# VHH binders against q9y6x5, part 56

Target 1, 379 residues: q9y6x5
Amino acid sequence: LPPKLLLVSFDGFRADYLKNYEFPHLQNFIKEGVLVEHVKNVFITKTFPNHYSIVTGLYEESHGIVANSMYDAVTKKHFSDSNDKDPFWWNEAVPIWVTNQLQENRSSAAAMWPGTDVPIHDTISSYFMNYNSSVSFEERLNNITMWLNNSNPPVTFATLYWEEPDASGHKYGPEDKENMSRVLKKIDDLIGDLVQRLKMLGLWENLNVIITSDHGMTQCSQDRLINLDSCIDHSYYTLIDLSPVAAILPKINRTEVYNKLKNCSPHMNVYLKEDIPNRFYYQHNDRIQPIILVADEGWTIVLNESSQKLGDHGYDNSLPSMHPFLAAHGPAFHKGYKHSTINIVDIYPMMCHILGLKPHPNNGTFGHTKCLLVDQWCI

## First folded at step 23 (VHH)

Design um17
Fold by ESMFold2, fold request of step 25:
Structure um17 (fold): chain B 379 residues (1-379), chain A 121 residues (1-121)
Amino acid sequence: as target 1 above (379 residues)
Amino acid sequence: EVQLVESGGGVVQPGRSLRLSCAASGFTFSRYAMHWVRQAPGKGLEWIGNIYEDDETYYNPSLKSLVTISRDDSTNTLYLQMNSLRAEDTAIYYCARHIWGEARTSKFDYWGKGTLVTVSS
């Protein structure tokens, strides 16, 4: 009887793929549910930060996962995909699965959503998979549906993460229609399998399902490189993150490092931390380094090497190429409704409403999502 | 051209220790984090650990008591010290170069060819 929600992310699913490629299964899902055509994500438009923003409703400066590569000068700790499990990094916020499973008679389940295999505030998801990229989508789905259908206390909130189309978007670039069409067809087939599995198990009618993503993808080129080593000697700074938003920890006077970098390329903005545009909401955390470099769309910052990337993300969150979509189906949602845009941080208070949870303080606006929900007055 | 060359593999008796080396060239070694990864026969890749440019190390929890990673920036060399070797430590051992800012899609941009370690009585 308690309301249930499955949150699914397909990493790097650019919003306009829906208009430019064929998705018979996803389009049927949308037709019987709701679509948000563009979700404005958070800066920087990278995987770990945006996945954590979805489940906390917070800007990156507020939840503390400010990049996929981080350094904390006080503790001397490093963060990367290989060493991402220290709760230290995740503890600046409370994700929705922690709040959910602390309620009476409720559990949370996770199939590889970033952070769900970490004990955040000494609390790990009630059921979870340790991250392993070799585990198929079907095995992830099998575990999630088993937990949704067979757990006591019942699983009321579940997450499912898949690495595509991000991996292929980096490899081929979003403009490679032949390869991206093949990749996106496979993803649509997975969505069809997801819906069919839920129907066969008797879950479809009473489970709310959100299908979304963390960011999009833009085309890169060997003709659009910014060679940082041409502008500044590497001995003057420590590099914490490289492209397309470089994080620079000066080893010498910060102003001197800034002055060496500010004219490096007309295709790169150089910011002292206090000068980062307010619209980024990317300033008030010690993990944000004293200088950041923000490449223009499609430009790659390199260290005197060629780039192997044909597609990338992480750029300015005002860029349409960085925006994902959101689709949803279930008893909480209208049928056949399309909405233009929400902010990615708005997903959290909407999910809290669906689940009957009191949201923690956050940056989302529940009013932005009211038109998606059957129990709300839209206007 | 970035090159990573592992050495020090071979046949070793259980309970013994072994030190592997990785010679790096073609890039500024001292500015990169470096990793060790292994693959047992018929198994997937297993991350062993890494070392950052400031000598901070992180290890796979299942291997933490058995391995030590170190580096010598003056010789552009990465090391893996393995102690109390067991039959299950039989694998090809690779060194790999860290890539900044990637998650869930790529771990490393350059790999060595690997060195075989066989733990056998």
Scores: ipSAE 0.833, ipTM 0.928, lowest interface PAE 0.7, mean pLDDT 94
Fold by OpenDDE, look of step 23:
Structure um17 (fold): chain B 379 residues (1-379), chain A 121 residues (1-121)
Amino acid sequence: as target 1 above (379 residues)
Amino acid sequence: EVQLVESGGGVVQPGRSLRLSCAASGFTFSRYAMHWVRQAPGKGLEWIGNIYEDDETYYNPSLKSLVTISRDDSTNTLYLQMNSLRAEDTAIYYCARHIWGEARTSKFDYWGKGTLVTVSS
């Protein structure tokens, strides 16, 4: 039987939550599998870009999902969470579920993972749910496990997405121990439910399961605001994205806009597109706007308003607060092994290996994950 | 203070048209994309569509043929034109202000109180 892989994402699960809170179910999962303590995600550290990097192995400039909010100046199209169904935005890369179906005549399944309800390269997941935040985790899990168990051709790759603890992180801030403890307990319980369901169905021993996240969360404050309206008149530019990485489309001369913004705050770096640091791998795409503003950790860019968020993400991907974790269990993985760090793009070639797929060109390094796999040599 | 106030709701017969309005205040309306959403009795929130600063519009495919969204920046007003109304269109309709950079969680930062539309023979 072909190998099977379930990829699970809990949005905004900061890596150090594992050190600061109790996760009996997740710890049991890790004990019987592997843990990567820190996953360096891609810049910008937002939901759509990083989820697509996980399943493509590409930096954002390469797969084309460069933010949660995008604008294409040529076509005048907009991208957001509400209008994410146009293949135009996704077709610059091939996600693993498409590869899985096209290379091996297998089926893929998806519950709420970004891009899975969109035909990409004229291929959509064999089984999928249209995104609906109102659908419970249980229902998502039930559908995924049903498809894994009863599909023909068999589902060999499945994705499962959940919006917590990101939503709560935004609301309470990651430093709210009382509220975040409650939220994270619920997440651990969901992991318990996942494991229990898989065991009940007889899938647990043969199914490879990866539990990961797209980004972390940093504490924000009303005392750490950057007001753009104090630096530049709104008539001089169109805002494509705001905080903590603002995307600026000038309506006047770009240099003039840049000059007005460059000294706006000591807690914000202003880059012309061509001057964006190479380490971000965030330059070579037309969907990146002519000017970007990058706020320092914990600072919020605002438009003459207060921010209601107590936590946020999207900051420099080198910041530990932005990093998620990766845990895995199954026949492909060792038991009781811990690894320090990988890059988020490294997950793709690993998943391809597990599934026996030929990976598309990607930015991941298979060598970084060899120590997690039972069939590989670890040096 | 940011305020969004929906109006134009009421009881209408099937097949009729209705135009809803959303009056915005307390912020520079022209700088923001705006959304319409609705909630039918016993159901979750359903996204209807949005309009961006440049008047580009996007719609829920299930509703596209039935709705048109427009805006008047001079009066800070958002509109939802609904045609050929059906019983299943009965809901509270809300306008909401777009929040940049969010996905899957907080799509909007401000909501109106909503206006009730009842489609009944």
Scores: ipSAE 0.858, ipTM 0.935, lowest interface PAE 0.6, mean pLDDT 96
Fold by OpenDDE, last read:
Structure um17 (fold): chain B 379 residues (1-379), chain A 121 residues (1-121)
Amino acid sequence: as target 1 above (379 residues)
Amino acid sequence: EVQLVESGGGVVQPGRSLRLSCAASGFTFSRYAMHWVRQAPGKGLEWIGNIYEDDETYYNPSLKSLVTISRDDSTNTLYLQMNSLRAEDTAIYYCARHIWGEARTSKFDYWGKGTLVTVSS
């Protein structure tokens, strides 16, 4: 029987939550499997980009989902959470569920993972749920497990997405111990439900399960604001994305816009597109705007009339606060093994290996995950 | 203070058309994308569509009603034209201001109080 893999994402689950809060179900999951304590995600550290990096193994400049909000100047198309179903945005890469279906006589299933309800390269997940935030975790889990168990051709790859603790992180801030404890407990309970469901169905020992996240969360404050309106008139540019990485589309000469912004705040770096640091791998895509602003950790870029969150993400991907974790369980994985760090793009070649798929060219390094796998040498 | 005020709702017969308005104040309207959403009785929020600063529009493909979203930046007004209304279109309609960079969370930072549209024969 072909190996099966379930990829689960709890959006915005910061890695150090595992150290600062109690997760009896997740810890049990980890005890019986493996843990990567820190996953270095891709810049920018946002939801759509990083979820797509997980399933493509590519940096954002390569897979083309460069932000949650995008604009293509040539076609004049806009991308956002509300309008994310145009294949135009996704077709610069091939996600693993497409590969899974095209390389083998297999099916893929998805519960609201970004991009899974879109025909990418004319291929859509065999089974999928349209995104609907009102759908419970239980219903999502029920559908996924049903598909994993009863589909023909068999579902060998499935994704499950959940919006927490990201939403709550934004609302309360990650340093709100009282509220975040409550939120994270709920997440742990959901993990318990997941494990229980798999055991009940007899899938636990045979199904590979990865539990991960796309990014962390940093604390924001009213005391750490960067107001763009104090630096430049709004008539001189179009705002494509705001905080903590602003994407600026100049309406006047780019240099003039740059000059107005370059000294806006000591807590914000301003880059012309060609000057974006190489370490971000965030330059070589037309969807990246001519000027980007990168706020320091915990600083929020605002407008005069903008609202503010208590937590945010999207910052430098080298910051620990931006890093998620990865836990895994199943026949492909060791038991009771902990690993320090991997790159988020490393997940893709690992998943391909587990599923017996030939990976597309990617930025991941399979060697980084070998110690997690029972069939590999750990050197 | 940011304010959004919807108007134009009422009782209409099936097959009729209705245009809703949203009056915006307290912010630079012209630089924000704006959205229409609705909530039918006993149902969750449904995204209708949005209009960007450059007047590009996007719509929920699942909607059977013909909808057109437009804006007038000179009057800070957002519009929703609905044609061929059906009973299923009965809902409270809200305009909402766009938030940049959000995904799978609150996509709007400000809402109006809504305007009720009732489609009944």
Scores: ipSAE 0.905, ipTM 0.956, lowest interface PAE 0.5, mean pLDDT 96

Design um17
Fold by OpenDDE, last read:
Structure um17 (fold): chain B 379 residues (1-379), chain A 121 residues (1-121)
Amino acid sequence: as target 1 above (379 residues)
Amino acid sequence: EVQLVESGGGVVQPGRSLRLSCAASGFTFSRYAMHWVRQAPGKGLEWIGNIYEDDETYYNPSLKSLVTISRDDSTNTLYLQMNSLRAEDTAIYYCARHIWGEARTSKFDYWGKGTLVTVSS
């Protein structure tokens, strides 16, 4: 039988939650599988970009999903959570489920993973759910497991997405132990449900399962605000994205806009597009605006208003607070093995290997995940 | 203080048209994208569409043929034109201000109190 892989994402699950909170079910999952303690995600550390990086192995500049909010100046199109269905935004890369479906006798399934309800390169997931936050985890899990067991051609790759603990992290802040404990307990219970379901269906021993996330969460405060309106008049630019990485489209001379912003705050770096640090791999795409503003960790960019968020993400991808984790279980993975760090783009070549797929050119390094896999030599 | 006030709702017969308005105040309206959403009795929130600062519009595919969103920045007003109304269009209609950079979480930072539209024979 061809290998099968289920990729699960809990949005905004910061890596160090594993150290600071209790996860009985997840710990059991890890005990019988592998753990990568820190996953260095891609810049910017936002939901759509990082989820697409997981399934493409590409930096954001390469796969073209460079933010949750985007604007294309040529076509005058906008991208946001409300209008994410246009293949125009996704077609700069080939996600793994498309690659999988192009293989003989294989199909893919998805429960609300970003991009899975879009025909990318004229291929849409064989089975998918349209995004609906009101749909329970149970229903998502039921659909995924049904497809994994009863589809023809067989589903060999499936994705499952859940919105927590991201939403709660924004609301409460990651340092709110009382509220976050409650939220994270629920997530652990969902993991328990997942494992139980797989066992009940006889899938547990044969299905490869990856549980990961796209980014972490940092604590924000009303005392750490950067007001752009104090530095520049709104008539001089269009705002494409705001915090913590603002995307600025000048309406006047770019240099003049830059000069007005460059010293706006000691807690914000201002970059012309060509001066964006190379380490971000966030330069070579037309969807990146002429000027970007990058707030320091925990600082929020605002427009002459306060912010109700107590937590946020999108900051420098080198910050530990922005890093998620990866756990995995199944025949492809060792048992009881822990690894310190990988890059989020490394997940793609690993998944391709597990599924026996030829990967598209990508930025991942297969060698970084070899120690997780039973069929590889760990150097 | 940011305020959004919807108006124009009421009781209408099936097949009729209705235009809703949303009056915005307390912020620079012209620089924000705005959304219309609705909630029918016993149902969840449904996204209708939005309009960006450059007047580009996007719609729920299921409603696209029935609705038009527009804005007047000179009066800080958002509009929702609805045509060929049906009983299933009965709902409270809300205007909401867009928030940048969010995904799969709260996409709006401010809401109006809504205006009730009842489609009945």
Scores: ipSAE 0.913, ipTM 0.960, lowest interface PAE 0.5, mean pLDDT 96
Fold by ESMFold2, look of step 23:
Structure um17 (fold): chain B 379 residues (1-379), chain A 121 residues (1-121)
Amino acid sequence: as target 1 above (379 residues)
Amino acid sequence: EVQLVESGGGVVQPGRSLRLSCAASGFTFSRYAMHWVRQAPGKGLEWIGNIYEDDETYYNPSLKSLVTISRDDSTNTLYLQMNSLRAEDTAIYYCARHIWGEARTSKFDYWGKGTLVTVSS
């Protein structure tokens, strides 16, 4: 029977929450499986780009989802959370669920992972939920387990997405121990429910499950604001994205816009596109705007208003606060193994291996994940 | 202080058209994308569509042929034109201000109080 994989994301789950809070259900999951303590994600450390990097193994410049807010000057197309369904944005890569369901006797299922309700390369996930934030975790889990258990051709790859702890991390900030403890306990209960449901339906022993996240969260403050309107007239540029990585499309000479911004704040780096550090792998796509502004950790770029955010992400991907974790359990994985770090792009070739799929060209390194897998020799 | 005020709601017969307005104040309206969202009785929120600062519009596919969104930056006003109204279009209609760069968790930063549209014979 072909191997099966469920990929689960809890959005904004910072890696060090695992050591700073109690997770009895997740720790039991880890004890019977594997843990990667830090996953180094891709720049910018935002939701859509990193979820697509997980399922394509590509840097953002290569898969084309370079931010949660994008603009294409040639076609005049806009991208946002509300209008994210145009395949134009997604078609620069082939996500794993497309490759999977095009194989003989296989299908894919999705409960709200970014992109799974889009016909990418004219192929939409075989079973999917249209994104709707009001749908409970229980209903998402019910649909996923129904599809895993009752579909022909069988569902061999499934995704499940949940908005927490990201939503609460933005609202309270990661340093609010009282509120985050309550939020994270609720998430651990959901993980317990997930495992129990899989056991009750007879799926647990033969299903590979990855629990991971796209990014972490850092504390923000009203004392750490960068006011763009104090540095540049808003008529000189079009704002494509704001914080913590602003995307600036000049309306006047680009060098003049750059010069007005370069001394705006000591807590912000201003890059011409060609000067973006090579380590970001964030330069070679037309959707990356001519000027980007990168705020220091915990700083918020605003136009002329206060910020309601107490936590944020999107910062430099070298920051430990931006890193999620990865845990996994199932027949493909060792039991009781801990690994220090992988790159988020490494998850894709590992998943392709588990599913017996030929990976598309990608930026991941299979060797980085070998020690997690029972069928690989780990030296 | 950012304020959004919807108007133009009321009781209307099936098959008729209705135009809603949203008056914006307290911010530079012309630099923001703006959205329309509705909530039918006992239902969740349903996104209708948006309009960007360059007048590009996007619509919920299920409503695309029935609605038109426009804006007048000189009066700071957002409009929703609805045609061929049906009983299922009965809802509270809200305008909302776009935010940049968030996904899944922070869709809009400011909302109006809404205007009720009731479609009944």
Scores: ipSAE 0.810, ipTM 0.919, lowest interface PAE 0.8, mean pLDDT 94
Fold by OpenDDE, fold request of step 25:
Structure um17 (fold): chain B 379 residues (1-379), chain A 121 residues (1-121)
Amino acid sequence: as target 1 above (379 residues)
Amino acid sequence: EVQLVESGGGVVQPGRSLRLSCAASGFTFSRYAMHWVRQAPGKGLEWIGNIYEDDETYYNPSLKSLVTISRDDSTNTLYLQMNSLRAEDTAIYYCARHIWGEARTSKFDYWGKGTLVTVSS
């Protein structure tokens, strides 16, 4: 029988939460599997881009989902959470569920993973749920497990997405120990539910399960604001994305806009597109705007207003606060093994290996994950 | 202070049309994308559509044929034209200001108190 893999994402689960809070269910999961303590995600460290990087193995400039909010100047199209279903935005890459379905006698399933409700390269997940935040984790889990057990052709790859602790991180800030403890406990309980469900259905021993996240969360404050309106008139540019990485589309000469912004704040770096640091791998895509502003960790870019968020993400992907974790369990994985760090793009070739898929060209390195896998040599 | 005030709601018969308005104040309206959402009794929020600063519009596919969103930046007003109203369109309708960069969280930073639309024979 072909290997099966369930990829689970808890949005905004910062890696160091594992060190600072109790996760009895997740720890049991890890104890019987593997843990990567830190996953270096892609820049910008936002939800749509990083989720797509996980399933494509590509940097954002390559897969084309370069932000949660995008604008294409040629077609004049806009992308956002509310209008994310146009294949135009997703077709610059091939996600793993599409690849999986090209294999003989295989299906894919998805519970609200970004992009899974969109026909990408004229292929949509065999089974999927349209995104609806009101749908419970239980219902999502029930659908996924039903599809894993009863589908024909069999579902060999499935994704499950959950919005927490990201939403709460934004609301409370990651440093709110009281509220975040409550939130994270709920997450752990959901992991418990997941494991219990898999055991009840007889899937636990044979199903490979990856639990990960797309990014972390940093503490924000009203004392750390960058007001763009103090530096430039709004008539000189269109704002495509705001904080903590602003995307600026000039309405006047780009150089003039740049000059007005370059010294706006000591806590913000301003880049012309061609000057974006190479380490970000965030340059070679037309959807990246002519000017980007990158706020320092914990700083918020605003438009002459305060911010209601106490936590945010999207910052430099080298910051530990932006890093998620990866845990995995199943026949493909060792038991009781911990690894320090991988790149988020490394997950894709690993998943392809587990599923017996030929990966598309990607930025991941399979060698980084070999120590996690029972069938590989780890030196 | 940012304010959004919806108006134009009321009781209408099925098949009729209704135009809702949203008056914006306290911010530079013209630079923001704006959204319409609704909440039917006992249901969650449903996204209707949005309009960007360049007047590009996007709609919920389930409602696209029945709604039109427009804006007048000179009067700081957002509009929702609804045609061929049905009983299931009964809801409180809200206008909301777009927030950049959010995904799978709060999509809006401000919204109005809403206006009730009741479609009944």
Scores: ipSAE 0.912, ipTM 0.960, lowest interface PAE 0.5, mean pLDDT 96

Design um17
Fold by OpenDDE, last read:
Formats: structure tokens, C-alpha cells, sequence
Structure um17 (fold): chain B 379 residues (1-379), chain A 121 residues (1-121)
């Protein structure tokens, strides 16, 4: 029987939540499997980009999803959460579910993972749910498990996405222990439901399951604001993205716009596109705007009339507060093994290996995950 | 204070057209993308479409042929033109201000109180 893999994402699950809160179900999952304590995600540390990096193994500049909000100056197209279904945005890469489905006697399934309800390279998942935030986790889980169990050709790769604890992190801030404890308990209960469902269906022993996330969360405050309107008139530029990484499209000379912004705040770095640090791998794409503003951790870029969140993400991907975790269970994985850190792009070649797929060119390193796998030699 | 006020709703017969307006105040309207959403009785929120600062528009595929979104920055007004209305289009219609960089969370930071559209014979 071909190997099967379920990839699950709880959006915005910061890695250190595992150390600061109790997760009985997740801990049991980890006890019988493996844990990577920290996953270094890609810059910018936002939802669409990082979810696509997980399933492509590519930096954002390479797969073309460079933000949750994008603008292409040539075609004059816009990308956002409300209009994310144009294949134009996704076709710069090939996600793993497409690769999997194009193989003989295999199919893919998806429950609201970013990009899965879009025909990419003229291929859409054999089974998928259109994104709808009102659909319960239970319904998503029921569909995924039904497809994994009863499909022909068999579903060998499936994705499951859930919006928490990201939404709550934004609302309450990660330092709100009372509210976040409640939220994280619910997440753990959902993990319990997942495991129970798999056991009831007889899938648990044969299914590889990865539970991960796209990014963490940092605490924001009204005392840490950077107001762009104090530095530059709105008529001089178009705002493509705001906080904590602002994307600036100048309406006047780029140098003039840069000069107005470069000293706006000591807590914000201003980069011309060509001067963006190499470590971000965030330069070589036309969808990256001419000027990028990067706020320091915990600082929020605002406009005069903008709203503020108590938690946010999107900051430097080297910050621990931005890092998610990875846990896994199944025939491919060891039991009771903990690993310190991997890069988020390393997940793709690992998944390809598990599924017996030839990976597309990617930025991941398979060697970083060998110690997690039973069929590999761990040095 | 940021305010959005919808108007133009009412009772209309099937097959008719209706134009809704949204008056914006308290912010620089011209630099924001704006959205229309609706909620039918007993149903969840449904996204209709949006318009960006450069007048580019995007629509729910299920509604694309029936709606047109436009804006007038000189009057800080957002419009929703609806044609060939059906009973299923009965809902409260809201305008909402776009927030940058959000995904799968709060896509809007401000909402109007909504205007009721009832399509009945």
C-alpha cells in the first residue's frame, strides 16, 4: 500500500506555547512520535507565504506568494484573502498535492489549506473544500478522514487547516494567559478529536500525520507604534501591505519616498528592494515592492485611522516568537524523539521522501530531518 | 472616528435592480480598498466583492454577473449595483474597510450597520 500523509496546520501556534501551557492530547501525540521544538519559518512570517513554503520547500521570492497582500505592477492585479483564487499568483511553484495527484493511483485531499481550492498548473486537488471560516473543525476532519479511507484512487496526501490560535493571538495578545489558556485548551481538544477519529477508523497505525503551524505571535502595544503619516504624505505612495512589514509603491521618485521614510522611526528598518538583506531571501520577485519597511519585534506600523491588534506576526523570521513547531506520528517516524530545530522549507523534501515522490527543485535540506525518520541514518 | 453608513436598501420585486451606497467618513477613503458583504437570514456572512484604490474590482464568482462595485473618492462613497435580483438575494448588506496583510482572520477593521434588502414578489 502506498504511504499516506496528513498535514495539519494550526495557524499561529507559537513554538513556546508547548512549554508554557498544558497539551495532554498533543503531548500524547508527541510521545508516540517526534517533535521539532522550533521551526524557522520564511520571511515574511505571514500565513499564505509560509503555508505555501511548507508544501513547496521554497522561499517566498521563489514560489511567488510573497505576502498576504500583494500587487503586481505589470498586470495591475491584487492579491488578498478575499481574492486569492487566481492561479496567476500560485503558478510560480508546484505544491506537493499537485505532484502527488499527478502520480498513478494516487489522489490528494484538502480541507481549506491555502491554495488548495485553486487550480494550480491546471490541477486542483481531487477532493477539496472551498475556504469557509464558518465550517467547523469537525466537518473538516470528517471530510478529510472520509476521503483518506474511501477514495479511489486512494488519497495518499491530505491537508487540514484551522484558523486558531492565530485569530485569538491577534485579539488577546500572546501574553494574555487567561484567554490564551482557554484557546489553547480548545486546540488540544481538537487534536484529541483528530487522534480519536483516526483510531476509530483504523487509520492511526498506518497514516503518517504531521501537526505544524506557519508562524508564531508577538505581543503588541499602544506604546509601540510607528505612524507612517507622520513621516510621509499618503499622496506620495500606494500602500500594498502595512504591518509589520510594509510594502511601499512610490507615486513619486523612489529616492524621495525613501528619504522621507528612512528616519521615520528607530524601530523600523527601511530597505530599497535591492538592499533587502540576503538572509531573508526576499528580493528576487517582481511582486516585492520597491521599498520595504520592517518593524522591530512588537512594534506596529500604523496610519492615522488604522486599527490596532494586541498580537501580530510577520516580523523577522529569526525571532523565536515567530517560530512554530512540528510534531509527527506514523510508520515513517520514530517514537519518543525530540529535535531542536529545522527550517520550514525542510518539511517539503521530507514529505516527498515519505510519499515516494520526486521533489521539485527546492530550498529545503532533507538531511535536516533524517533523524526523525525510521528508514534514515541519523548522524 | 471612522464611520461607514450603508443606504439604499428596501423591498424590491424579483428581476429588478437596486443600487446601494456606503458613505465613508473619518479616514482617507481614497487609499483604502473597500468590500461589500451580505448576510441572509439564517446563513453566514457572504463576501460579494471589493474595489481597490486603483478601481480594480474582484467579485464572488457566484455573483459576478449580477453585481458591480464602484467608488467615488471625491464624495467618499462606495456603491453596489445589483441587477436581476432574486429572492435569494434577500439579506443585510454591509460595507467594510479593508485591512492590509490579514489572512483567515479579520479581513476588515470597520463595518457599517448594514442596509436590508428584501426581494419579494
Amino acid sequence: as target 1 above (379 residues)
Amino acid sequence: EVQLVESGGGVVQPGRSLRLSCAASGFTFSRYAMHWVRQAPGKGLEWIGNIYEDDETYYNPSLKSLVTISRDDSTNTLYLQMNSLRAEDTAIYYCARHIWGEARTSKFDYWGKGTLVTVSS
Scores: ipSAE 0.907, ipTM 0.957, lowest interface PAE 0.5, mean pLDDT 96
Fold by ESMFold2, last read:
Structure um17 (fold): chain B 379 residues (1-379), chain A 121 residues (1-121)
Amino acid sequence: as target 1 above (379 residues)
Amino acid sequence: EVQLVESGGGVVQPGRSLRLSCAASGFTFSRYAMHWVRQAPGKGLEWIGNIYEDDETYYNPSLKSLVTISRDDSTNTLYLQMNSLRAEDTAIYYCARHIWGEARTSKFDYWGKGTLVTVSS
């Protein structure tokens, strides 16, 4: 009878949406469980890196998914959303679903969480959906609940991923109250549907559920563009990633490329790899390029073109706009408890504790999440 | 302004081969990865594959043996070679420009209008 855990991510759910918009269903979920008001995520504050940090407890430099766009010079391999299934990229860490399903009489299920359709260390999630953005939340939920109720060996860990509010946050910007109200109301309705379905199937009382996100969103503007082509000839470097953290592979002398870029904009920091601030934990992986450019919040790096987006993320992880929230409910969690902050890497050791798994070496601190759990003395 | 124009579509017999072209303008083609995507009648979009600026290619596993993507940076042209065409390959074929650093949201920033391929005896 092992404990069961469902991990849910709503992509791009900025923490302060909770106080700036109405969420009757999510607030009921929180009232009966726990809330962490702000989760400090990992740099860069992008989707694939942060989803992998949640399930590995590792900084990006340690798990190897260092961006949504990557290049490996030795193998000449490229990584992107369209080409994310090569285990080469994912094999520098062991995500919790792999550890879980290798236990006796356990399996893992997944609906669209990044990496769950990849055979990481020759192990793919026991039940999974190949990623397809056109699959509705209802269908994802139906599959997850079917697997939780009907699998042998039993599914003890499940993931569920949804693309909103990230997609709409990019399209409208987080400050568009009219459009974001409609988007966030729909998300709250989906949370209501989730809870109602779990109750109807008899899962609610004995399933631990975490609802969280990977990052927030900040407002962008056509008045806040950094035109990289105005500072450096494109023939002098290969562009691996663009905005808001550009990854630059020099084709000429690295110092010359750095010098052409360092005065490009007062709203952009230019780092040689060895000079990247230590607090980012973003240096010790060959997939991190020799020069990175970090735009100030709300600024967009462009290639002599207008920007198609009104909101973005990927910025400095100290920015509150980049931080998601975490809510949880279930037998492992207190009722009605609110906690101010944790680090996103702290989620992994907490989940391992709930599931009775030995965590792999990681960067999380179990003590940061003890106060959320009924079986721990809170210090 | 960025423009992508597909050509080479038409009616073709099963078992034949066909090469589609995508003419690019308004941007530095040689620095961008490029994609082919198709939409069969009554179906959603299906990714075919891509090619990076260094000619590295990646393909949808279900199509890998049937297609080849290439590029000619001197003419700003992307190509899709399709072999042993089947009735189920009937679709509108699009070229699309890669967008850096996005995941699970926007996949491409510019699309062509598409070219129709009909595989019929």
Scores: ipSAE 0.805, ipTM 0.917, lowest interface PAE 0.9, mean pLDDT 94

